# Ledger of designs, part 32: VH-VL binders against Protein disulfide-isomerase A5 (PDIA5)

Target 1, 129 residues: Protein disulfide-isomerase A5 (PDIA5), of Homo sapiens (Human) (q14554r378to506)
Amino acid sequence: WMQNPEAPPPPEPTWEEQQTSVLHLVGDNFRETLKKKKHTLVMFYAPWCPHCKKVIPHFTATADAFKDDRKIACAAVDCVKDKNQDLCQQEAVKGYPTFHYYHYGKFAEKYDSDRTELGFTNYIRALRE
Below, E stands for the ipSAE of ESMFold2; O stands for the ipSAE of OpenDDE; V2 stands for 0.75 times the mean of E and O plus 0.25 times the DockQ between their complexes.

## First folded at step 16 (VH-VL; framework fv_cilgavimab)

Design n8 (from k3 with heavy chain T28I; at its last look DockQ between E and O 0.08; V2 from the best seeds 0.00; counts 0 for: pae E 12.4 > 2, placed apart)
Fold by OpenDDE, look of step 16:
Structure n8 (fold): chain C 129 residues (1-129), chain A 121 residues (1-121), chain B 112 residues (1-112)
Amino acid sequence: as target 1 above (129 residues)
Amino acid sequence: EVQLVESGGGLVKPGGSLRLSCAASGFIFEDYWMSWVRQAPGKGLEWVGRIKSEDDGGTTDYAAPVKGRFTISRDDSKNTLYLQMNSLKTEDTAVYYCTTDDYFIYGFDYWGQGTLVTVSS
Amino acid sequence: DIVMTQSPDSLAVSLGERATINCKSSQSVLYSSNNKNYLAWYQQKPGQPPKLLMYWASYREKGVPDRFSGSGSGAEFTLTISSLQAEDVAIYYCQQYYSTPTFGGGTKVEIK
């Protein structure tokens, strides 16, 4: 008896569709992009992951904080995408989110600390020293 | 693709001079520390010296055997690394490699094919 | 300078068998701040430049087969090839980059 149902609201833009300073990488450009950055913190994530959703704003804010530093980057890899599955496996991603630090494209260490803007920012600042 | 191409090697008499060049491509050259590593025929690897990036002061370090005789420099505008070798000795005979130098994470990840320097009377 | 000593000088191993190369540094190359060993392994095949195999003692460079592994800490290190392949014939060098870079004398690995 509901004759005129209201149209559902348009879907919210994905993280990748948002205009942020986060570099959204795929298998084809992952290594090439990382090689050009002295310090890259990479977030391997799944869009459906609740923990990923929680951290995304903090990670995005961190990326924006360092947007003017050519040598610093915050990048993200959607491991759910078919084209990124091999990459995520190669990078030994076992859960989401996973954060890896790369130095000119070389894996340095897994970031396993405070997953807040402050945590990420402090970590990256320490890398610059 | 990262590429390092050494040139300038050749035959020189003891006491002579030679300048090697290393042309770099495929990466942001100015950001990287660069090193020279040499290998005498049939012998092991020996670090010769390094030059830091400009951002890190652009300073140079040398191995004791070449200190005072060799000078490393770089021209970032040309993506080129240099090794000026003076007062050459017979024991300087070696293949000279230019390498990227990641002091923080790993040693020397990218190497050129090398250029042979022969010091002989 | 830190002196690097490799052993043995040469090693002949049958195909499919384990090859073990040892490297000793005159002092520890373990950096206390990050708890990383600044030790690299290189592979050099005839007529080629060295190739980075391992960094931070146990981190495999990309593209390096799983049969290669690095172990050790402080001043004692080991490179292991779990199952020697024909393409593994080469001279292997350890190198510390904790301070002024220095290389080991190399270990020649051949097929028995």
Scores: ipSAE 0.801, ipTM 0.909, lowest interface PAE 0.7, mean pLDDT 95
Fold by ESMFold2, look of step 16:
Structure n8 (fold): chain C 129 residues (1-129), chain A 121 residues (1-121), chain B 112 residues (1-112)
Amino acid sequence: as target 1 above (129 residues)
Amino acid sequence: EVQLVESGGGLVKPGGSLRLSCAASGFIFEDYWMSWVRQAPGKGLEWVGRIKSEDDGGTTDYAAPVKGRFTISRDDSKNTLYLQMNSLKTEDTAVYYCTTDDYFIYGFDYWGQGTLVTVSS
Amino acid sequence: DIVMTQSPDSLAVSLGERATINCKSSQSVLYSSNNKNYLAWYQQKPGQPPKLLMYWASYREKGVPDRFSGSGSGAEFTLTISSLQAEDVAIYYCQQYYSTPTFGGGTKVEIK
């Protein structure tokens, strides 16, 4: 009927597809995964959110810095995914990005400080104290 | 808030032994790796050894000059780090510091005041 | 073990001027898995224990003034004090924690 145009280039990988040290979680595995970690900093985000896009490199670098410490995780939840919407409601996520700290899977506090690698790193360092 | 206080230093003859203690407060001691670092009078810093947290295996590592002579241990119930020094040599004369040992991020982020060990005949 | 070499051994700088301290490691201290350089800087004043100044080569410890900065990667590193103050008179040590920790020989910084 019509000639096929040149195939478009493959889409660039999403944050989750990039295989970083960030633990990308879904509603089905959120609680179980966090219970195994002494300290988890979770970023609740939307892929289209401009503020989220600016923070992603910083949060990713933070996760890479902690990748060899089995007690610490940097995790992310895409609240736009249908399977995660109940989780994000349960965690009272009101906007993006939202950062929560969990201690062995129990919510402890909201992170409201600097959204830079240094900010995240200093916060996680203080949690060990 | 974080405090590390070393004790047990003193004068010892070559071939003798000493046990140093480091009393820790202001943090969750059992979660931390700990190191000993020494400094001979007028000289630079030298790492002596470390002990990992129990959750990370509780193992020790030592610098070559002290391996086989020094033993690091910890008592998490007393928030105390120990250094048993045997077969002491004059070159072991130094101020001994205990430190928190953050291998993955900070290096040696908290330090005690140090305790002097003098090994002389 | 990784040998750490600092230069110069001593440095005299006028108040308000820039001080630069160099540190070389005998092997790379860049951990490729997380792209961090496992290099720290310490400040030590007479009669005091060392104080952590910088970690991961370029990251400033809490409470350290922003006139202190670190740079470099792999095996070559620099600590810079952009405007030397009287309180900065000290001996500065670099230290790698990529493997068995080792320290540089120190650099004494004094006012010219």
Scores: ipSAE 0.006, ipTM 0.587, lowest interface PAE 12.4, mean pLDDT 88
ESMFold2 (binder alone), look of step 16: mean pLDDT 95; pTM 0.959

## First folded at step 17 (VH-VL; framework fv_cilgavimab)

Design q1 (from k3 with light chain Y31S N34K K62Y; at its last look DockQ between E and O 0.68; V2 from the best seeds 0.00; counts 0 for: pae E 4.0 > 2)
Fold by OpenDDE, look of step 17:
Structure q1 (fold): chain C 129 residues (1-129), chain A 121 residues (1-121), chain B 112 residues (1-112)
Amino acid sequence: as target 1 above (129 residues)
Amino acid sequence: EVQLVESGGGLVKPGGSLRLSCAASGFTFEDYWMSWVRQAPGKGLEWVGRIKSEDDGGTTDYAAPVKGRFTISRDDSKNTLYLQMNSLKTEDTAVYYCTTDDYFIYGFDYWGQGTLVTVSS
Amino acid sequence: DIVMTQSPDSLAVSLGERATINCKSSQSVLSSSKNKNYLAWYQQKPGQPPKLLMYWASYREYGVPDRFSGSGSGAEFTLTISSLQAEDVAIYYCQQYYSTPTFGGGTKVEIK
C-alpha cells in the first residue's frame, strides 16, 4: 500500500526565465539598450543574494507598472555571470543589490531609497516630471 | 551606432542664405533635443541654438548673435535636423556641428563631422 | 550668459607627466537642488569634432581612460590628465550647461 513518491516539482524558473517586463541585460547589450530609453533604473544583483531576492518582486512589479511607457525601463544585470563582471566593475557596483539610474544610457545617480514597489514607482514618476 | 551627418555647407556671400541639414541615425531621434554648435576657423566652440523634442514642446532657443537670422527645425519622420541661415555675415563663417543635446545630464554627447560654411565677398 | 574662462591657453607637458587644465565660470554652475555641477569637458583632436570626456564636472564618459579626471565645484573646475599620452594631444574645452550653453576658450595640450 505504499504510494510511489511523487517526483520533486520542477525547479522554479530563474528571474531571467520569468516572463516579466524587466530587461535582463548583459555586457554586450547594456549600453545600447539603455541608450534607447530616456529613463532606466538598473538593478545590479546576485541571484544568491537574500536581499536581492527580497527586492526582486518589488522591482518586477515596478517594471510591469511602466511596461507601456516606451521611454522607461527597468533593467537587471546579473553580476555573477562571467560576462557581466567587467560591466559591474565598470559601473562601480560594490554590493548587491545596487540600483543605478541612467538617462539615455548615461549614469545619472545611484538610487539609494526605499527598495519597494512604491519607492521605485515614485522615483520613476518623479523622473518623468 | 549613432551617426550624425551634416550637409549643406558651402560658400555664400554676405547677406545670403544657406540651409544645413543633419541626418541622424542609430538612435530615437524624435526623443532627443538637438543643438547646433559652430567653430570658426582656428577658434573655439560656440553654441548656436537648440530645438527640443516634440514631447517637450518642440521649442527653439538661439544664441544672441544668430537670433532673428537663424531658424532651427526638425523633421522627425526623416530623422533630420535643419539650420536655416539667413542674412549671413562674415562672422558666421565656421564649421557647423549638429549634436545631441542632453539637457538633463550633460551637454553634447554625439557630434557630427561638421560642415563648413564660408561667408565671404 | 555665463562666461567660461580656461587657463592656460596652451600647455606643453612631457609624456607621462601630469597635465592640469583650469576652468572658471563667471557664476556658480552648481545646482543646489540636485547637488550637481553642470559642467562638461570635451576633447577635440585635429580635424575631428569634439568628444565628450566628462559631465557633471567629474563623471567620465564611457570609454574615457582613468587617467582623465575632473574636479571642482561651484565656479572653479579642473581637468587633470595624470599621465599624458601621445593620443591626448588635443584642445580641451569646458562647457557649462547650467543655463544657456557656453564654452571655455579651450586649452591646447601638446607634448613637450
Scores: ipSAE 0.835, ipTM 0.924, lowest interface PAE 0.7, mean pLDDT 95
Fold by ESMFold2, look of step 17:
Structure q1 (fold): chain C 129 residues (1-129), chain A 121 residues (1-121), chain B 112 residues (1-112)
Amino acid sequence: as target 1 above (129 residues)
Amino acid sequence: EVQLVESGGGLVKPGGSLRLSCAASGFTFEDYWMSWVRQAPGKGLEWVGRIKSEDDGGTTDYAAPVKGRFTISRDDSKNTLYLQMNSLKTEDTAVYYCTTDDYFIYGFDYWGQGTLVTVSS
Amino acid sequence: DIVMTQSPDSLAVSLGERATINCKSSQSVLSSSKNKNYLAWYQQKPGQPPKLLMYWASYREYGVPDRFSGSGSGAEFTLTISSLQAEDVAIYYCQQYYSTPTFGGGTKVEIK
């Protein structure tokens, strides 16, 4: 008899690699994507940020709650990636996480309320009315 | 890419009629309010009228100089905006632009290249 | 209708200098419920349609250079180009949408 250890499970995928309802955007597709959505809440984040890590499950659940509404998106931008540096500068992101609301790609306001699924979903529902 | 392409302009005598069309692509046309804005040669911009999305009631509003003579309609299945112009006057001579009418920012964010309407005897 | 008055009609500014365009409305265009001024600015270059620059008086449209800024509230507004560049030669229009949309008469900006 020989014990052959099973290979360890693959490392957990990054948030961007996960199959969720969150739209992971880059500088090249940000404007084109947002102009097709009446309401988009965008999370600008850094993967190493502890505050971001705590919010990710709430934001992901929010995206899932609205996945069937074609006019709504919950999107995320990783500001550490080189390809997103210009975008995050243009959007004046000063810290992580930062949440912006866009109407058809037009900046409307920062989201500064509760960073929970309930806070996000109540905000988006109010926008739909 | 958002595109708005106007057509149907031309020369017409006073009292005549024209119908302008605006073909839209690159956005969800049925969700948008649409407006017509005109510009007489060498002059400034003048709003002509708008039509709301069906979700917002589908109603129209017009500037006073054209009310009763111009009619705006839309066909969402064809992504097309229309301007029916009747009882044309020489002061209606202008380039006519179709625009997206963003009812949240209260501005006109996308514009076509325009079509020239000349009303002259 | 709300009458929009722009001044000056024409403005000549040296390259790299500040250009200031004024716009006055005959009534306030501030929505107290939304706390937003329903005031937009447009740029129109010869042979081109107008292009949206600013919405809600002070919000810059995506892709518009940061040398453009808008200020003012209620009935008096300004568009400022902090450092005029050659490509900024154009006619600029203000526009309100508090009621039936109306435009200012335009301000032509030229290099001095």
Scores: ipSAE 0.341, ipTM 0.796, lowest interface PAE 4.0, mean pLDDT 92
ESMFold2 (binder alone), look of step 17: mean pLDDT 94; pTM 0.954

Design q2 (from k3 with heavy chain T28E, light chain Y31S N34K K62E; at its last look DockQ between E and O 0.30; V2 from the best seeds 0.00; counts 0 for: pae E 4.1 > 2)
Fold by OpenDDE, look of step 17:
Structure q2 (fold): chain C 129 residues (1-129), chain A 121 residues (1-121), chain B 112 residues (1-112)
Amino acid sequence: as target 1 above (129 residues)
Amino acid sequence: EVQLVESGGGLVKPGGSLRLSCAASGFEFEDYWMSWVRQAPGKGLEWVGRIKSEDDGGTTDYAAPVKGRFTISRDDSKNTLYLQMNSLKTEDTAVYYCTTDDYFIYGFDYWGQGTLVTVSS
Amino acid sequence: DIVMTQSPDSLAVSLGERATINCKSSQSVLSSSKNKNYLAWYQQKPGQPPKLLMYWASYREEGVPDRFSGSGSGAEFTLTISSLQAEDVAIYYCQQYYSTPTFGGGTKVEIK
């Protein structure tokens, strides 16, 4: 008669907890990490942001596509974390998600194109040329 | 910490030769373009030449005043940049700086302390 | 080669006052494709190598105080120190990297 309600499945792991090729950066290691990479595409995001959630799989896939290239990195900054608020302000992040391209740690430009795996991949490939 | 240390400077007679070295540390040297910039005593800065990374072809470019006399090379296994100076002239007298060369975004971000080359009879 | 011309050659400014340095290029250093000016500013203190202050005309290098600002586009550029400090005494150089790198003649900034 009465089905025992199954316990709800455990919450899905956060993006940071997932084993991906995305570098999750914070205020204290942001600059140091970026300086070591020729090309870094950084995603500034908020975990609650629906648009961010939509793009995360594409960005993650992009990171994985370039995981074997030591000169290229895809990184993410959670701007909701207290320790990252100053960083996000300094980087002039006005909305989520925001994508910045850094060359050896220096801001080069804002990425304002297709927020798909193909878009990101094409962009990064173009940077290598 | 990024460090660039020039060496090999000194006194040389006109027509002589000198080889400068720049020892690099604290960064992936092989990935960077490198340049030499010189500064005559009490004067301004003058670009001497550059060498690209191996990935970008490893080619060299030179300023007109030194072209044909100076040669830039690099040994990535030793993290060392070189400037071979032949047929030196008095006007080559200067402090010579090695510098990283960010061709994409900006000019020269990291500089050595420089080494003095004096060409005098 | 692109010729860079700085003015003035020397500038004496009182502490806390504004210092303005001008730089002109013989041709535009604005990349139409990137919409960026390939212009850098350097600071050189006595007995030291140059230090990068600004790139793409207006982007401050890391660690550079906000009292330093760069402006201009095309062939005319300005470096401004809003409130001159004692540690700002130096020679400042503009440099274009649109083509074969060339430097301005430098501007010596001193305290009045």
Scores: ipSAE 0.721, ipTM 0.891, lowest interface PAE 0.8, mean pLDDT 95
Fold by ESMFold2, look of step 17:
Parts: sequence; structure tokens; C-alpha cells
Structure q2 (fold): chain C 129 residues (1-129), chain A 121 residues (1-121), chain B 112 residues (1-112)
Amino acid sequence: as target 1 above (129 residues)
Amino acid sequence: EVQLVESGGGLVKPGGSLRLSCAASGFEFEDYWMSWVRQAPGKGLEWVGRIKSEDDGGTTDYAAPVKGRFTISRDDSKNTLYLQMNSLKTEDTAVYYCTTDDYFIYGFDYWGQGTLVTVSS
Amino acid sequence: DIVMTQSPDSLAVSLGERATINCKSSQSVLSSSKNKNYLAWYQQKPGQPPKLLMYWASYREEGVPDRFSGSGSGAEFTLTISSLQAEDVAIYYCQQYYSTPTFGGGTKVEIK
């Protein structure tokens, strides 16, 4: 019993809808969530941005590498969503992607090194000591 | 906002004991390492010791001049840091500050107002 | 213990001019794994607690004016106030947190 052969396949889940180790944050829960994590690397992004699309697999793999460490988070904020516009402005996000490091919710620095899994994991491991 | 308030300072004779408290608010106290730093009258700053968060082992470290005489403890349910000072010497006369101790990023990023301890005969 | 040496002990600078404070550690305070210098600067006004100005040698704490900058690496560091203001009159301390924390002796900055 075949379904309608002209029906389009169901849409692929968005990055946020996928079950990954990335914490997808919004303006309402950003501060509270980050305050409970010793180390958080946050990717501010736009879904349509080609640079963001290329980095997403690397950032997702990084989150998976640290999934068993409750003190570490790899988080993402979609700055195109209306509910995140104030947050992205408050965090001075000027372009996509932008990566910030937070320590217990306090901004420490912008990450501007290699946007690869190895670059991200080396950075986070150095923070762990 | 972050607030640290020390209390318990006063006059004691050499050989005496005193317990200082530091009441913390405005942050997740149990996640932070905490330090005591002192300043003798007319002198510079001197680190006294620290206590790590429970997640990082809950252990203490002390500066050599106070090791064996001072004990740092914390009560995370009361958001309070303590300094038990025993066998006090005149050299321990100082203003005692509690601080948040962010040993690998910020150093001592939040400070209390201090409490004066005077050790004299 | 890492010994921290500040120079000068005191410094008088005209309003709007540059103030420069030096700090030397007896050994390197650079973490090779993090590539960060574990050096902080504090400002202390009379009757007040110290206030954090700089961390990781060159990073400004939030709320610290742009006229404050830190430089140096390894064992030699400098705090610069590019245009001294009246409210900058204070004693400045460097401090390493690479190991057992130690402070420099302080540098008193005054207006001349």
C-alpha cells in the first residue's frame, strides 16, 4: 500500500529539532541555563547563513564529544527568531556565526580560532585544565 | 548583583581564636571557589587560603604563615564562607576580605568590604 | 612561591597624561595549554576593597574604562592608563594566579 507517489517527503528536521547534544537556547532561558554551566561555548547563528551551515556538523560533533560532562555545554542561539532578537543584540552579535565563551554565565571572550571539531575540542579541553 | 559581607572581626589576644563569616548572595555560591585575602595596616594584599567547590573536590589550600592555624569551611545551604583562626599572632592583625576565586580566568573578581581583626596584648 | 615585583612604588602623573606601572614575576605565569597569562590587576582606593581591573593580563573587566590597558607576557607586565583622570588616583596591585596567589607590593598613582 504505497502512499501518494507525488507527495513530497516529510521535511528534514531543523538543527534545533534534531536530537543532538547541542543546547538550543532562547532569550527566556539563556542566562539561567548558562549560570549553571562552568564552561559554555555558544554559537550565535542564522539558519540561512552558508558559513553557519558549514560549521554546524563540527559544532554538533563537539557537543557530542563533551556530552557526558555535566559542567560543559555547547549551545546555539538562532538570532533570526523574534524571541532571540533582544538577546543577540545584548550579546553584541554583529555577524554569523559568532562564538562566545561563558564561564558560569559570565562572558569571558569571543572564540575566533578554527571552526572545526578539532579547533573547538582543543579549546574546551584547555579550559578544563 | 553579587554581594559578599564579612563579619566576626574584633580584638583578640595572642594565642586566641576568632571565627569570621562571609555571607554571599547574587550568585550560585556552591559553584564558586572562595578565598580569604588579608591586608595588614599600611601594607599590601596577602592571600590567606581558599576552598574549592564540591564539584572540584571541596579541598582547601592555605598560605604558609597560616597553615595549621586557620581553617576555611563553607556551608552551601546558607551561602556562607567561614574562616576559623586559632593560635592568633600579632602578625595576623589585618582587614580580612572574602573573595570569589576564579583561579583560571578572572582571579579574584568579587570582593567583600572586609572585617578588621586586631591581635594585641 | 612566585614573587611579584612592582615598579615604581609611587607615580605622579599630570591629568590627561599616561601612567605606566610595571610588574615582574619571578617565573613565567603563562599557561602553555591555554595560552593565557594568569595575571590580574586591581585598583584600591583608601578605605575601599580592591576592585578587579584586568584579567589574563590584557582583558578588561566589565565596567572598566577603555583608558586602562594591560600588556606583557610570561614574566613582565605593564598596566597603562592612557589619559589619567582624577578618579584613577589609587594604589594598583598586580597578582598572579598561576599557582599559590601572590600580589605585587603596589604602586600608588597620584596627580601631579
Scores: ipSAE 0.302, ipTM 0.782, lowest interface PAE 4.1, mean pLDDT 91
ESMFold2 (binder alone), look of step 17: mean pLDDT 94; pTM 0.954

Design q3 (from k3 with heavy chain D102Q; at its last look DockQ between E and O 0.21; V2 from the best seeds 0.00; counts 0 for: pae E 14.4 > 2, placed apart)
Fold by OpenDDE, look of step 17:
Structure q3 (fold): chain C 129 residues (1-129), chain A 121 residues (1-121), chain B 112 residues (1-112)
Amino acid sequence: as target 1 above (129 residues)
Amino acid sequence: EVQLVESGGGLVKPGGSLRLSCAASGFTFEDYWMSWVRQAPGKGLEWVGRIKSEDDGGTTDYAAPVKGRFTISRDDSKNTLYLQMNSLKTEDTAVYYCTTDQYFIYGFDYWGQGTLVTVSS
Amino acid sequence: DIVMTQSPDSLAVSLGERATINCKSSQSVLYSSNNKNYLAWYQQKPGQPPKLLMYWASYREKGVPDRFSGSGSGAEFTLTISSLQAEDVAIYYCQQYYSTPTFGGGTKVEIK
């Protein structure tokens, strides 16, 4: 007859709050950061997007796989944030998630392939060759 | 913010020498190829030469008109690009720009303000 | 070296009207391996260095207004300003970087 109501667990940290190798970029540092990386794969996302949620673990794992390469980065832009809306518009983001590849800050192409860790990893690996 | 600042321009006599410098900031200089481009007064643009990044061999290429007379070098520890100009000719008179050079993929995306070199007797 | 030829040498266009600049290369600057045209467009205003407008023929450099567009492939290219603005008065250069970089002769764009 003893009830021990357990408090609900605290909310899970947001992707940005998690300690990962993903660079979370905003309008103010987007271009400057990209310029310092030879290869950057950027994920434009909305936190509420189910498809984004599905891909985030794969993208995060990819970022970790290349964390020791200073010339490679996986970055993310939360397009829902007010300060990033202009950025996402400027980068011609039409849906979520959208993946763009930048070479030393220059837009090179949209990544429209396998949205898995293996897919991302193979893509980035191919860029290094 | 990417910045390129040329210096060292001035008046020199034919046969003289001059060394230009380009101070770079706002990007990872060591990773970039760099080029010099010049523009004679009232004329168009002319590529002078390029130096690759050390990772890509650090080699240099030059336009035919300056080959053997001009030398491009870089000091990555100082984020500085150099153009050593020897045996200067009157036709070398121009504003000299340093540029970031992703030549193998892109055009010259960042330019300095340029420095004027006048070769005159 | 690849020779770049621009036309016209000068162009006067009324405000709000379309400006069209052509660039021809003596040989194709299309790289078969990546299917990219190694062609850039620059804008140069008086007393200023050139500014990159387009790379790979049609990719706008960051910050370049949408009214600027690049088109073409192989050896024929066009820069278009859909609606000429006062601040667009400048000399425009095409440049190939398929091989040893070479520039077109430039096109002076003025307001009619």
Scores: ipSAE 0.465, ipTM 0.837, lowest interface PAE 1.5, mean pLDDT 94
Fold by ESMFold2, look of step 17:
Structure q3 (fold): chain C 129 residues (1-129), chain A 121 residues (1-121), chain B 112 residues (1-112)
Amino acid sequence: as target 1 above (129 residues)
Amino acid sequence: EVQLVESGGGLVKPGGSLRLSCAASGFTFEDYWMSWVRQAPGKGLEWVGRIKSEDDGGTTDYAAPVKGRFTISRDDSKNTLYLQMNSLKTEDTAVYYCTTDQYFIYGFDYWGQGTLVTVSS
Amino acid sequence: DIVMTQSPDSLAVSLGERATINCKSSQSVLYSSNNKNYLAWYQQKPGQPPKLLMYWASYREKGVPDRFSGSGSGAEFTLTISSLQAEDVAIYYCQQYYSTPTFGGGTKVEIK
């Protein structure tokens, strides 16, 4: 098929549609999934939020860095989805992105540090010690 | 589907010993803390003790009435939890349940059907 | 150990009416760093093991009907069944897991 320089580029898949190491969770499976993980960093986001879009590559790279450690998860919740509204309210999400650390599904603290791969990775490594 | 199946209950005289087993399936047993909870006939629930996962140190904690007489252990290769009960007393008569111990979130979220231990002379 | 006290010991409620069960702990079970109360509620029907209903005082376990709700904080808690059904006849236990786990004495709920 011949390439047309005036044609719009193909739509990119959504973050959830990409096959990454990030666990994309919903209200129905959030707590059951997190209770199986010693350490979970959760990103609560809106897909169209510019601040979220800037962080997504960093968070995705962080998930990939820990993909072989079955005790660690980097998870994401799309708070715009109707099925996730109760969850995001229960977790007191006030803006996007919001990052929470959970220990076996127990909320431990809000992550408020550097929103880069290095910031996330250093945080998670410190938790393992 | 998560399943917990206790076995090894029965009739024993005071001062005797008994070993209970709990066979686990449907989850990654080695990742879970496990507890024993008992219920005397017609009475309420009483926590007996717990064993942590190896990741969390593999240590045990016991309720005061059983400390020094009961020992909890686990064999992660067999997905099995054990309760060794020594120096049994009539007040140890109960149905013994094994449970998954989600200490940080749920409390005791999955329960077995229980096994009856009767301590009688 | 934290002593858990339930009231009443038994409760008879007409089908479709509200049932209210109280639970008091001898000290706070609120974990200040995450602001969660480490209190669970269990339902036990005759001849069956207990079933987890509520955790963190007010969160329903998956599959538990909406008519069950939990409230309270610190040392005083309530389980409410908004419209009692025949299958809700059981003994209900509160349990703290803030420290060494302890259970309340139970509340038997019956149809009047």
Scores: ipSAE 0.000, ipTM 0.579, lowest interface PAE 14.4, mean pLDDT 88
ESMFold2 (binder alone), look of step 17: mean pLDDT 94; pTM 0.955

